VH-VL binders against q9c0h5r722to879. Designs and how they scored, part 33

Target 1, 158 residues: q9c0h5r722to879
Amino acid sequence: WSSESIKKPMIVTSDRHVKKEACELFKLIQMYMGDRRAKADPLHVALEVATKGWSVQGLRDELYIQLCRQTTENFRLESLARGWELMAICLAFFPPTPKFHSYLEGYIYRHMDPVNDTKGVAISTYAKYCYHKLQKAALTGAKKGLKKPNVEEIRHAK
Key: E = the ipSAE of ESMFold2; O = the ipSAE of OpenDDE; V2 = 0.75 times the mean of E and O plus 0.25 times the DockQ between their complexes.

## First folded at step 21 (VH-VL; framework fv_anetumab)

Design g3 (at its last look DockQ between E and O 0.83; V2 from the best seeds 0.81)
Fold by OpenDDE, look of step 21:
Structure g3 (fold): chain C 158 residues (1-158), chain A 121 residues (1-121), chain B 111 residues (1-111)
Amino acid sequence: as target 1 above (158 residues)
Amino acid sequence: QVELVQSGAEVKKPGESLKISCKGSGYDFTYYWIAWVRQAPGKGLEWMGIIWPSDSYTRYSPSFQGQVTISADKSISTAYLQWSSLKASDTAMYYCARISFYRTYGAFDIWGQGTLVTVSS
Amino acid sequence: DIALTQPASVSGSPGQSITISCTGTSSDIGSYNYVHWYQQHPGKAPKLMIYDVSKRPSGVSNRFSGSKSGNTASLTISGLQAEDEADYYCTSYTSSDTLFVFGGGTKLTVL
């Protein structure tokens, strides 16, 4: 977890668009988690995050690794919970790339152990939920069609 | 022990309907995709479709889209494959298989024993 | 229907090493390491022998190995035994509407 912004993508990429959007994406994640002043209500912030990952395939792995970062050694319980919630939301709209699946799966799986639960936040419950979504998303793929994610879909993804 | 057990062999006539089953045990049925695979006599394996038992989300191979219906009842850890009207060409062995994404990507790691479907006049 | 290309048959003597090839395209095998191999004895269900190109499930003999080069995946069976006589199928995940594609199968005969 970091309170500071990232200066470059966490995953090495040659994609200029991904490079440009990665830092903004991280800020949005921080906004949703409550670690940064939000420019909109949480649902709309989540929508923006989900929309970016949905519309730009190259951002998906970056998005998930950023969420992994922000949910690792995060001692802000509300922030931590929201980070996992956001992961679940994103998994409802798109999986990571097949190449990144193993990493994300491993990360989520490790947190399914109740030993990782903190007082007031059942991380294992969130992780199990995300694990289930990840397994499904692997073959459902990204949301199909031309219609972008909407707020209602975000609500249902939580 | 993790296993998939399929229903018994079927002998049918053209035009008849059929529903065969695949029951999982030894694992959480709702956390794994189930695939159906066809194998005509003396032929190779053909992927037909998949189902997510938790909410019955399905996808079909284009070759089998509209030809069969895949369903599931998660309460009894069972997946189904059904035909509304069988054809002679549906004669084949049908396998269900669990698709794993645990430390692998899309491997069919558990297979049912198969259900032989014979369609003849 | 699109299928991965396998030789129809291969043969070897006990103790020998044989290789079965599975050739796809740049859109499947060439793009991903999601090739899996299955063994099928007559009248039996397929059994997973190799997953993700080269990984071996628990309980599978170390005589079975897998590799990939370009658009071709290969299954190698060393120290061939009579019990290895079976049909072998490769499969690959694809990101298309055809999520999974099987090879045509290879009949392995142990002489």
Scores: ipSAE 0.929, ipTM 0.959, lowest interface PAE 0.5, mean pLDDT 95
Fold by ESMFold2, look of step 21:
Structure g3 (fold): chain C 158 residues (1-158), chain A 121 residues (1-121), chain B 111 residues (1-111)
Amino acid sequence: as target 1 above (158 residues)
Amino acid sequence: QVELVQSGAEVKKPGESLKISCKGSGYDFTYYWIAWVRQAPGKGLEWMGIIWPSDSYTRYSPSFQGQVTISADKSISTAYLQWSSLKASDTAMYYCARISFYRTYGAFDIWGQGTLVTVSS
Amino acid sequence: DIALTQPASVSGSPGQSITISCTGTSSDIGSYNYVHWYQQHPGKAPKLMIYDVSKRPSGVSNRFSGSKSGNTASLTISGLQAEDEADYYCTSYTSSDTLFVFGGGTKLTVL
């Protein structure tokens, strides 16, 4: 977990658009999680994050790595819950690349054990929902048009 | 124990309809894709299509799009393969299989026993 | 249309090692390590023997091994036994609309 900005993407890339967008993406993730001040409500921030990952294919693996970073060793309970929620939202719209799938699958899977649950945050429940979404996303691919997340699906993950 | 159990062999005439089933047990049916795979007599394996049982989202192999219908009823952990009008060329063994992304990418790790469909006059 | 190329048949004597090849393209086997191998005895359902090029499911003998070089994956069976006589199929992920490509199958005869 980090409260600070990043200056470089976490994945090496030669695409200058991806490099620039990765730093902006991290700020949006922090805003959704409540670790950075935001003007827009959380739903609009989540839509902007999901739209960037959907529209910029080279950014998808970076997005998921950033979410893994921000949900690892995060002791701010509200932030932690929102990080997993954001992961579930993004997985409804696009998968990681096939080459990154195993890393994300392993990350989510190890959090499905209730031993990871904290007071007031059932991490294993969020992880199970993310796992379900990841497995579906592997063969559905990215959606063409971005639609707002289903409120029922997001509420269930929490 | 994890298994997929298919409905029994069918003998049909051209033009008849048919719906065969594949029932999963021993695991959460909604967490895995189900594929249907065809094997004509003496021939190889051909995947036909896949379904996500949780919401019935389907994708078909281009070769089989419009030829069959794949469906599921998650409340009874069952997937289906259906023809509206059988042809003699539909004579084949039909398998259902579970596709896993658990520590793998797209392995067909559990197979049903197969349903032999014979279409002849 | 697009398929993985396997030899139609291979044969070997008990105790020998044999290999079965599976050749694709740079868009499937060449780009991804998601090659899987299935064994099918006559009249029976296929069984997963090797996944992700070289990994064995629990319960599969270590006589079965897999590898890949360029656009070609290989299944090797060492210490050939009579019960290894079967058809063997490879599959691979592809990012095309077909999602998966299958080999035509290889009939292994144990002499």
Scores: ipSAE 0.667, ipTM 0.852, lowest interface PAE 1.1, mean pLDDT 87
ESMFold2 (binder alone), look of step 21: mean pLDDT 92; pTM 0.940

Design g4 (at its last fold request DockQ between E and O 0.84; V2 from the best seeds 0.85)
Fold by ESMFold2, fold request of step 25:
Structure g4 (fold): chain C 158 residues (1-158), chain A 121 residues (1-121), chain B 111 residues (1-111)
Amino acid sequence: as target 1 above (158 residues)
Amino acid sequence: QVELVQSGAEVKKPGESLKISCKGSGYDFTYYWIAWVRQAPGKGLEWMGIIWPSDSYTRYSPSFQGQVTISADKSISTAYLQWSSLKASDTAMYYCARISLYRTYGAFDIWGQGTLVTVSS
Amino acid sequence: DIALTQPASVSGSPGQSITISCTGTSSDIGSYNYVHWYQQHPGKAPKLMIYDVSKRPSGVSNRFSGSKSGNTASLTISGLQAEDEADYYCSSYTSSDTLFVFGGGTKLTVL
């Protein structure tokens, strides 16, 4: 977990669009999680995050790594819960790349054990839900089986 | 025990309809894709389509799009493969298989025993 | 017809090692390590023997091993035994619209 902005992507990339958008994406994730002030309500912040990941294919793995970072050793329980919620929302619209599937799958799987549950946040329940969505998203794809996010779909995915 | 159990062999005439089944047990049926795989006599394996049983979302191999219907009833952990009008060329062994995305990508890790479909006048 | 290329047959004597090749393209084996191997005895369903190039499921003998170089994956069976006589298929994830592709199969005969 970090309270600070990032100056470069978590994943080294040669794609200039991905580099630029990775730093902005991190701010949006922090805004949804309540770790950064947001002018828009959470639903529209989630929509922006999901839309960026859906539309910029090179950003998808970065998005999920940022979510993993922000849900790891995060002792702000409301922020932690919203981080997992945002992961579930994004997995309704696009998977990670096949090359990175196992890394995200392993992260989510490790959190499905109830020993990870803490003080009013059932992390294992969120992780189990994310795991189910990841498994479906992997073979559905973003283009052929998923549509551009809209507000009602974001509300349903929460 | 994790297993997939398929319905029995079928002998049909051209033009008849058919629906064969694949029942899963020993695991959460809604957490895995189910594939249908065709094997013509003396030939290799060819995947036909996949279904996500939790919401019945389907995706077909381009070669089989429009030729069969794949469905599921998650309340009884069962997937189906269905023809509206059988052809003699549909004579084959049909397998259902579970697709694993657990620490892998696209491994067909559990197979049903197969359903032999014979279509002849 | 995009298929992984396997030899039609291979043979070996008990105790020997044999290797079955599976050649694809940069859209599948060349770019991904999601290559899997299946054993199918006559009249029976396929069984997963190797996944992700080289990993063995529980209960699969360590006589079965896998490797990959470039666009070609290989299944090696050491200490060949009579019960290894079967058809062997490779499969791979592919970035194409077909998701998965299978090889045509290799009949292994134990002499």
Scores: ipSAE 0.764, ipTM 0.895, lowest interface PAE 0.8, mean pLDDT 89
Fold by OpenDDE, fold request of step 25:
Structure g4 (fold): chain C 158 residues (1-158), chain A 121 residues (1-121), chain B 111 residues (1-111)
Amino acid sequence: as target 1 above (158 residues)
Amino acid sequence: QVELVQSGAEVKKPGESLKISCKGSGYDFTYYWIAWVRQAPGKGLEWMGIIWPSDSYTRYSPSFQGQVTISADKSISTAYLQWSSLKASDTAMYYCARISLYRTYGAFDIWGQGTLVTVSS
Amino acid sequence: DIALTQPASVSGSPGQSITISCTGTSSDIGSYNYVHWYQQHPGKAPKLMIYDVSKRPSGVSNRFSGSKSGNTASLTISGLQAEDEADYYCSSYTSSDTLFVFGGGTKLTVL
């Protein structure tokens, strides 16, 4: 977890668009998690995050690794819970790449152990939910069609 | 142990409908995709489609899209494959299989014993 | 449309080592390490023998091994035994609408 912004993508990439969007994406994640002042209500912030990941395939793994970062050693319980919630939301619209699947799966799986639960947050419950979402998303693929994610879909993805 | 058990052999005539089943046990049926695979006599394996039993979301191979219907009843851990109108060319062995996504991507790690479907006049 | 190519048949004597090839494209075998191998005895269901190119499920003999180079995956069976006589199929995840593709199968005869 970091309270500071990132200056470069966490995953090495040659894609200039991904490089440009990665930092902005991280800020949005921080906004949703409550670690940064939000420019909009949480649902709309989540929508923006989900839309970025949905529309830009090269940004998906970056998105998930950023969420992994922000949910690792995060002692802000509300922030932590929201990070996992955001992960679940994103998984409703797109999976990570097949190459990144095992990493994300392993990360989620490790957090399914109740030993990870804190006094105020049942991380294992969030993780189990994300695990289920990931398994489905893996073969479902990204949301199909031309219609972008919407707020109602975000609500249902929680 | 983990296993998939399929319904028995079927002998049908062209034009008849058919629904065969695949029941899972020994694991949480709602956490794994189920695939259907066709094997015509003396031929190889053909992927037909998959279903997510938790909400019955399906995907089909383009070759089988519209030709069959895959469904599931999670309450009894059962997946189904059905035809509205059988053809002689549907004669084959049909397998269901569990798809593992744990530390892999698309390994069919558990197979049913198969259901032989014979369609002849 | 998408297909993996296997030799129709291979043969070997007991104790020998044989290799079965599986050739795909840059969009499947060439892109991922998600090639899997299945063994099928006559009248039986397929059995997973190798997954992710070279990993063995529990209970599978260490005589079975897998590798990949470019767009071609290979299954090697060492110390060939009579019980190894079967059909072998490779498969791969694909990024197309055909999520999974199988090879045509290889009949292994133990002489």
Scores: ipSAE 0.935, ipTM 0.962, lowest interface PAE 0.5, mean pLDDT 95
ESMFold2, look of step 21: ipSAE 0.761; ipTM 0.895
ESMFold2 (binder alone), look of step 21: mean pLDDT 92; pTM 0.943
OpenDDE, look of step 21: ipSAE 0.884; ipTM 0.940
ESMFold2, look of step 22: ipSAE 0.748; ipTM 0.890
ESMFold2 (binder alone), look of step 22: mean pLDDT 91; pTM 0.936
OpenDDE, look of step 22: ipSAE 0.898; ipTM 0.945
ESMFold2, fold request of step 25: ipSAE 0.713, 0.728; ipTM 0.866, 0.877
ESMFold2 (binder alone), fold request of step 25: mean pLDDT 91, 91, 91; pTM 0.938, 0.936, 0.938
OpenDDE, fold request of step 25: ipSAE 0.934, 0.935; ipTM 0.962, 0.962

Design g5 (at its last look DockQ between E and O 0.73; V2 from the best seeds 0.00; counts 0 for: pae E 2.01 > 2)
Fold by OpenDDE, look of step 21:
Structure g5 (fold): chain C 158 residues (1-158), chain A 121 residues (1-121), chain B 111 residues (1-111)
Amino acid sequence: as target 1 above (158 residues)
Amino acid sequence: QVELVQSGAEVKKPGESLKISCKGSGYDFTYYWIAWVRQAPGKGLEWMGIIWPSDSYTRYSPSFQGQVTISADKSISTAYLQWSSLKASDTAMYYCARISLYRQYGAFDIWGQGTLVTVSS
Amino acid sequence: DIALTQPASVSGSPGQSITISCTGTSSDIGSYNYVHWYQQHPGKAPKLMIYDVSKRPSGVSNRFSGSKSGNTASLTISGLQAEDEADYYCTSYTSSDTLFVFGGGTKLTVL
């Protein structure tokens, strides 16, 4: 977890667009998690995050690794919970790439043990939920069609 | 132990409807993809489609889209494959299989014993 | 149509090593390590022998191994035994509408 912004993508990439969007994406993640001043209500922030990941395939793995970062050694319980919530939301719209699947799966799996739960936040419950979503999303693929994610879908994904 | 048990062999005539079943046990049926695979006599394996039992989300192979219906009843850990109108060309062995994604991607790690469907006049 | 190419048949004597190839394209085998191998004895359901190119499930003999080079995956069976006589199928995950594609199968005969 970091309170500071990132200056470059966490995953090495040659894609200019991904490079450009990665930092902004991290800020949005921080906003949703409550670690940064939000420019909009949480649902709309989540929508923006989900929309970015949905519309830009090359940004998906970056998005998930950023969420992994922000949910690792995060002692801000509300922030931590919201991070996992955001992960679940994103998984409702798109999976990571096949190459990144095992990493994300392993990360989620490691957090499914209740021993890792902290006072007031059942991380294992969030992780289990994300695990199932990941397993489904892996073969479902990204949301199909030309219509972008909407607020109602975000609400339902929580 | 984890296993999939399929319904018995079927002998049908062209035009008849059919629904065969695949019951899972030994694991949480709800959160594993179930695939259906066809094997015509003396032929290879063909992927037909998959279903997510939790909400019955389905995907079909383009070759089987509209030709069959895959469904599930999670309350009894059972997946189904059905035809509205069988053809002679539907004669085949049909397998259900669990798809494992843990530390792997798309491997069919558990298979049913198969259901032989014979369609003849 | 997406298809994986396998030799129709291979043969070997007990104790020998044989290899079965599975050739795809840059869009499937060439892009991902999601090739799996299944063994099928006559009248039986397929059995997973290798997953993710080279990983072996619990309970599968270490005589079975897998590898990949370019667009071709290979299953190697060392110390060939009579019980290894079966059909072998490769499969790969694809990111297309055809999520899974099988090879045509290879009949292994132990002489």
Scores: ipSAE 0.654, ipTM 0.875, lowest interface PAE 0.9, mean pLDDT 93
Fold by ESMFold2, look of step 21:
Structure g5 (fold): chain C 158 residues (1-158), chain A 121 residues (1-121), chain B 111 residues (1-111)
Amino acid sequence: as target 1 above (158 residues)
Amino acid sequence: QVELVQSGAEVKKPGESLKISCKGSGYDFTYYWIAWVRQAPGKGLEWMGIIWPSDSYTRYSPSFQGQVTISADKSISTAYLQWSSLKASDTAMYYCARISLYRQYGAFDIWGQGTLVTVSS
Amino acid sequence: DIALTQPASVSGSPGQSITISCTGTSSDIGSYNYVHWYQQHPGKAPKLMIYDVSKRPSGVSNRFSGSKSGNTASLTISGLQAEDEADYYCTSYTSSDTLFVFGGGTKLTVL
């Protein structure tokens, strides 16, 4: 977990568009989780996160590793819950790449053990839900069509 | 004991309908994709389509889109393969298979015993 | 559209080692480690023998091994036995768009 901004993506890339978007994406994730101030309500922040991951294919793995980072050693319980929630929302719209699937699956799987639960946050329940979403998303693929995610779809995925 | 058990062999005439079944046991049926795989006499394996039983979302291989219907009833842990009008060329062995959830991504790790469908005049 | 290329048949004597090849492209076998091998005896369902290029499911003999080099995956059976006589299929999972690419199968004959 970090409260600070990042200067470069977590995943090494030569794509300048991905590099620029990765830093802005991290800020949006922090905003959704309540770790960075935002003017927009959480639903619209989640919409922007999901739209960026959906529209910028090269950003998808970066998005998921940033979520893993922000849910690891995060002692802010509401932030932690929102981080897992945002992961589940994004998995409704696009999977990670096949090469990254194993990493994300392993991360989620390790959190499915109830030993990870706290008094206020049942991490294992969130992780089981994300695992189910990940497995479906892997063979469904990204949301089809040219239309970006909309508010109704985010509300349903939440 | 994890298993997929399929319905019995069928002998049909061209133009008849048919629905065959695949019942899973020993695991949470809603956590795995189920595939249907065809094997024509003397031929190799062809995947036909997959279903996510939790919400019945389906994907078909291009060769079988519009030719068959794949469905599931998660309350009884069962997937189905259905034809509205059989052809002689539908004569084949049909398998269901479970697609792995963990590290075996895309492997068909559990197979049903197969259902032989014979379509003849 | 692409299929994985396997030899139609291969043969060996009891006790020998044999290798079955499975050749694709950089967009399937070359780029991914999701290559799987199935054994099918006549009239029986296929059985998963090797997954993720080289891993064995529980209960599969260590006589079966797998490897990959470039765009070619290989299944090797050492100490060949009569019961190994079967058809062998390779598959590759490549992406959410294509899903699966199948080999045409290889008939293994034990002489």
Scores: ipSAE 0.482, ipTM 0.799, lowest interface PAE 2.0, mean pLDDT 86
ESMFold2 (binder alone), look of step 21: mean pLDDT 91; pTM 0.935

Design g6 (at its last look DockQ between E and O 0.77; V2 from the best seeds 0.80)
Fold by ESMFold2, look of step 21:
Structure g6 (fold): chain C 158 residues (1-158), chain A 121 residues (1-121), chain B 111 residues (1-111)
Amino acid sequence: as target 1 above (158 residues)
Amino acid sequence: QVELVQSGAEVKKPGESLKISCKGSGYDFTYYWIAWVRQAPGKGLEWMGIIWPSDSYTRYSPSFQGQVTISADKSISTAYLQWSSLKASDTAMYYCARISLYRTYGAFDIWGQGTLVTVSS
Amino acid sequence: DIALTQPASVSGSPGQSITISCTGTSSDIGSYNYVHWYQQHPGKAPKLMIYDVSKRPSGVSNRFSGSKSGNTASLTISGLQAEDEADYYCTSYDSSDTLFVFGGGTKLTVL
């Protein structure tokens, strides 16, 4: 977990445009989680994150790695819960690439045991939901993803 | 304990409809894709399509798009394959299989016993 | 619309090692390690023998092994036994609209 900005994507790249988009994505994730000030309400922040991942296939693995980072060793309980919420929201619309599947699947799977729950945050419940969404998304549309993100589907994905 | 059990063999005439079933047990049916696989007499395996039983989302192999209908009833852990009008060329063995995405991608790890469909005049 | 290429048949004597090949393209075997192998005895359902190129499910003999080089995957059976006589199929994930591609199958005869 970090409250600071990042200067480089989590996935190594030399592409200047990818670096910039990854840094902006991280700010949006922090805004949704309540770790960065946001002018827009949470639903619109989630919509922007989901839309970027859905429309820009090259950012999907980076997005999920950033979510893994922000839900690992995160002792801010509301931030932790919102991080898992955002992962579940994104998985309703697009999977990671097939090459990244095992990493994300393993991360989510490890958190499905109630032993991982913290006081006030049932991590295993979020993780089970994310796992179910990941399994469907994996074979639905690795290239295109699912339906374009919209506010109504985001409400239902929560 | 984990198993897929299919409905029994069928003998049909051209033009008749048919719906065969595949029932899962010993696991959470809504956490896995189910595939249907065709094997014509003396021939190899061909995947036909897949279904996500939780919401009945389907995806068909291009070779079978529009030729069959795949469906599921998650309340009884059952997937279905159906034809509206059978042809003699539909004579084949039909398998259902579970697709694993646990530490793998697309392994058909559990298979039903098969349903032989014979279509003759 | 694309199938993986396997030899139609292979044969070997008890105790020998044999290899079955499975050749695809850069859009499937060449790009992904999601190659799986199935054994099918006459009149029976297929059984998963190898997944992800080289991994063995529980209960599958260590006489079965797998590998991949370029666009070609291989299933190797060492210490060939009469019970190994069966049809063998490879499959792969494919990034095209077909999602999965299947080999045509290889009949293994134990002499």
Scores: ipSAE 0.741, ipTM 0.880, lowest interface PAE 0.7, mean pLDDT 88
Fold by OpenDDE, look of step 21:
Structure g6 (fold): chain C 158 residues (1-158), chain A 121 residues (1-121), chain B 111 residues (1-111)
Amino acid sequence: as target 1 above (158 residues)
Amino acid sequence: QVELVQSGAEVKKPGESLKISCKGSGYDFTYYWIAWVRQAPGKGLEWMGIIWPSDSYTRYSPSFQGQVTISADKSISTAYLQWSSLKASDTAMYYCARISLYRTYGAFDIWGQGTLVTVSS
Amino acid sequence: DIALTQPASVSGSPGQSITISCTGTSSDIGSYNYVHWYQQHPGKAPKLMIYDVSKRPSGVSNRFSGSKSGNTASLTISGLQAEDEADYYCTSYDSSDTLFVFGGGTKLTVL
């Protein structure tokens, strides 16, 4: 977890668009998690995050690794919970790339043990939920069609 | 032990409907993809489609889209493959298989024993 | 759509090593390590022998190994035994609407 912004993508990429959007994406993640001042309500922030990941395939793995970062050694319980929630939301719209699947799967799996739960936040419950979402999303693929994610879909993804 | 058990062999006539089953045990059936695979006599394996039992989300191979219906009843850990109107060309062995996405991507790690469907006039 | 090409048949004598190839394209096998191999004896269901190009499930003999070079995945069976006589199929993931595709299968005969 970091309170600071990132200056470059966490995953090495040659894609200029991904490079440009990665930092902004992290800020949005921080906003949703409550670690940064938000410019909009949480649902709209989540929508923006999900829309970015949905519309730009190259951002998907970056998005998930950023979420992994922000949910690792995060002692802010509300922030932590919201991070996992955001992961679940994103998984409702798109999976990581097949290459990144095993990493994310392993990360989620490691957090499914209740022994790692903190006071007031059942991370294992979030993790289990994300685990199943990941397994489904892997073969479902990204949301199909030309219609962008909407707020209602975000609500249902939580 | 983890296993998939399929319904018995079927002998049908063209035009008849048919629904065969695949029952899972030894694991949480709800959250594993189930695939159906066709194998015509003396031919290779053909992927037909998949289903997510939790909410019965399905995807089909283009070759089988509209030709069959895949469904599931998670309450009894069972997946189904059905035809509304069988053709002679539907004569084949049909397998169900569990798809693993744990430390792998899309391996069919558990297979049913197969259901032989014979369609003849 | 992805098409995986396998030789129709291969043969070998007991104790020999044989290889079965599975050739795809740069957009599938060439790009990903999600090739799996299945063994099928006559009248039996397929069995997973190798997953993710080179990983072996528990209980599968170490005589079975997998590799990939370019757009071609290979299944190698060393120390060929009579029981290895079977059909072998490769499969790969396709990100298109066709999620999975099988190769045409290879009949292995042990002489």
Scores: ipSAE 0.891, ipTM 0.940, lowest interface PAE 0.5, mean pLDDT 94
ESMFold2 (binder alone), look of step 21: mean pLDDT 91; pTM 0.933

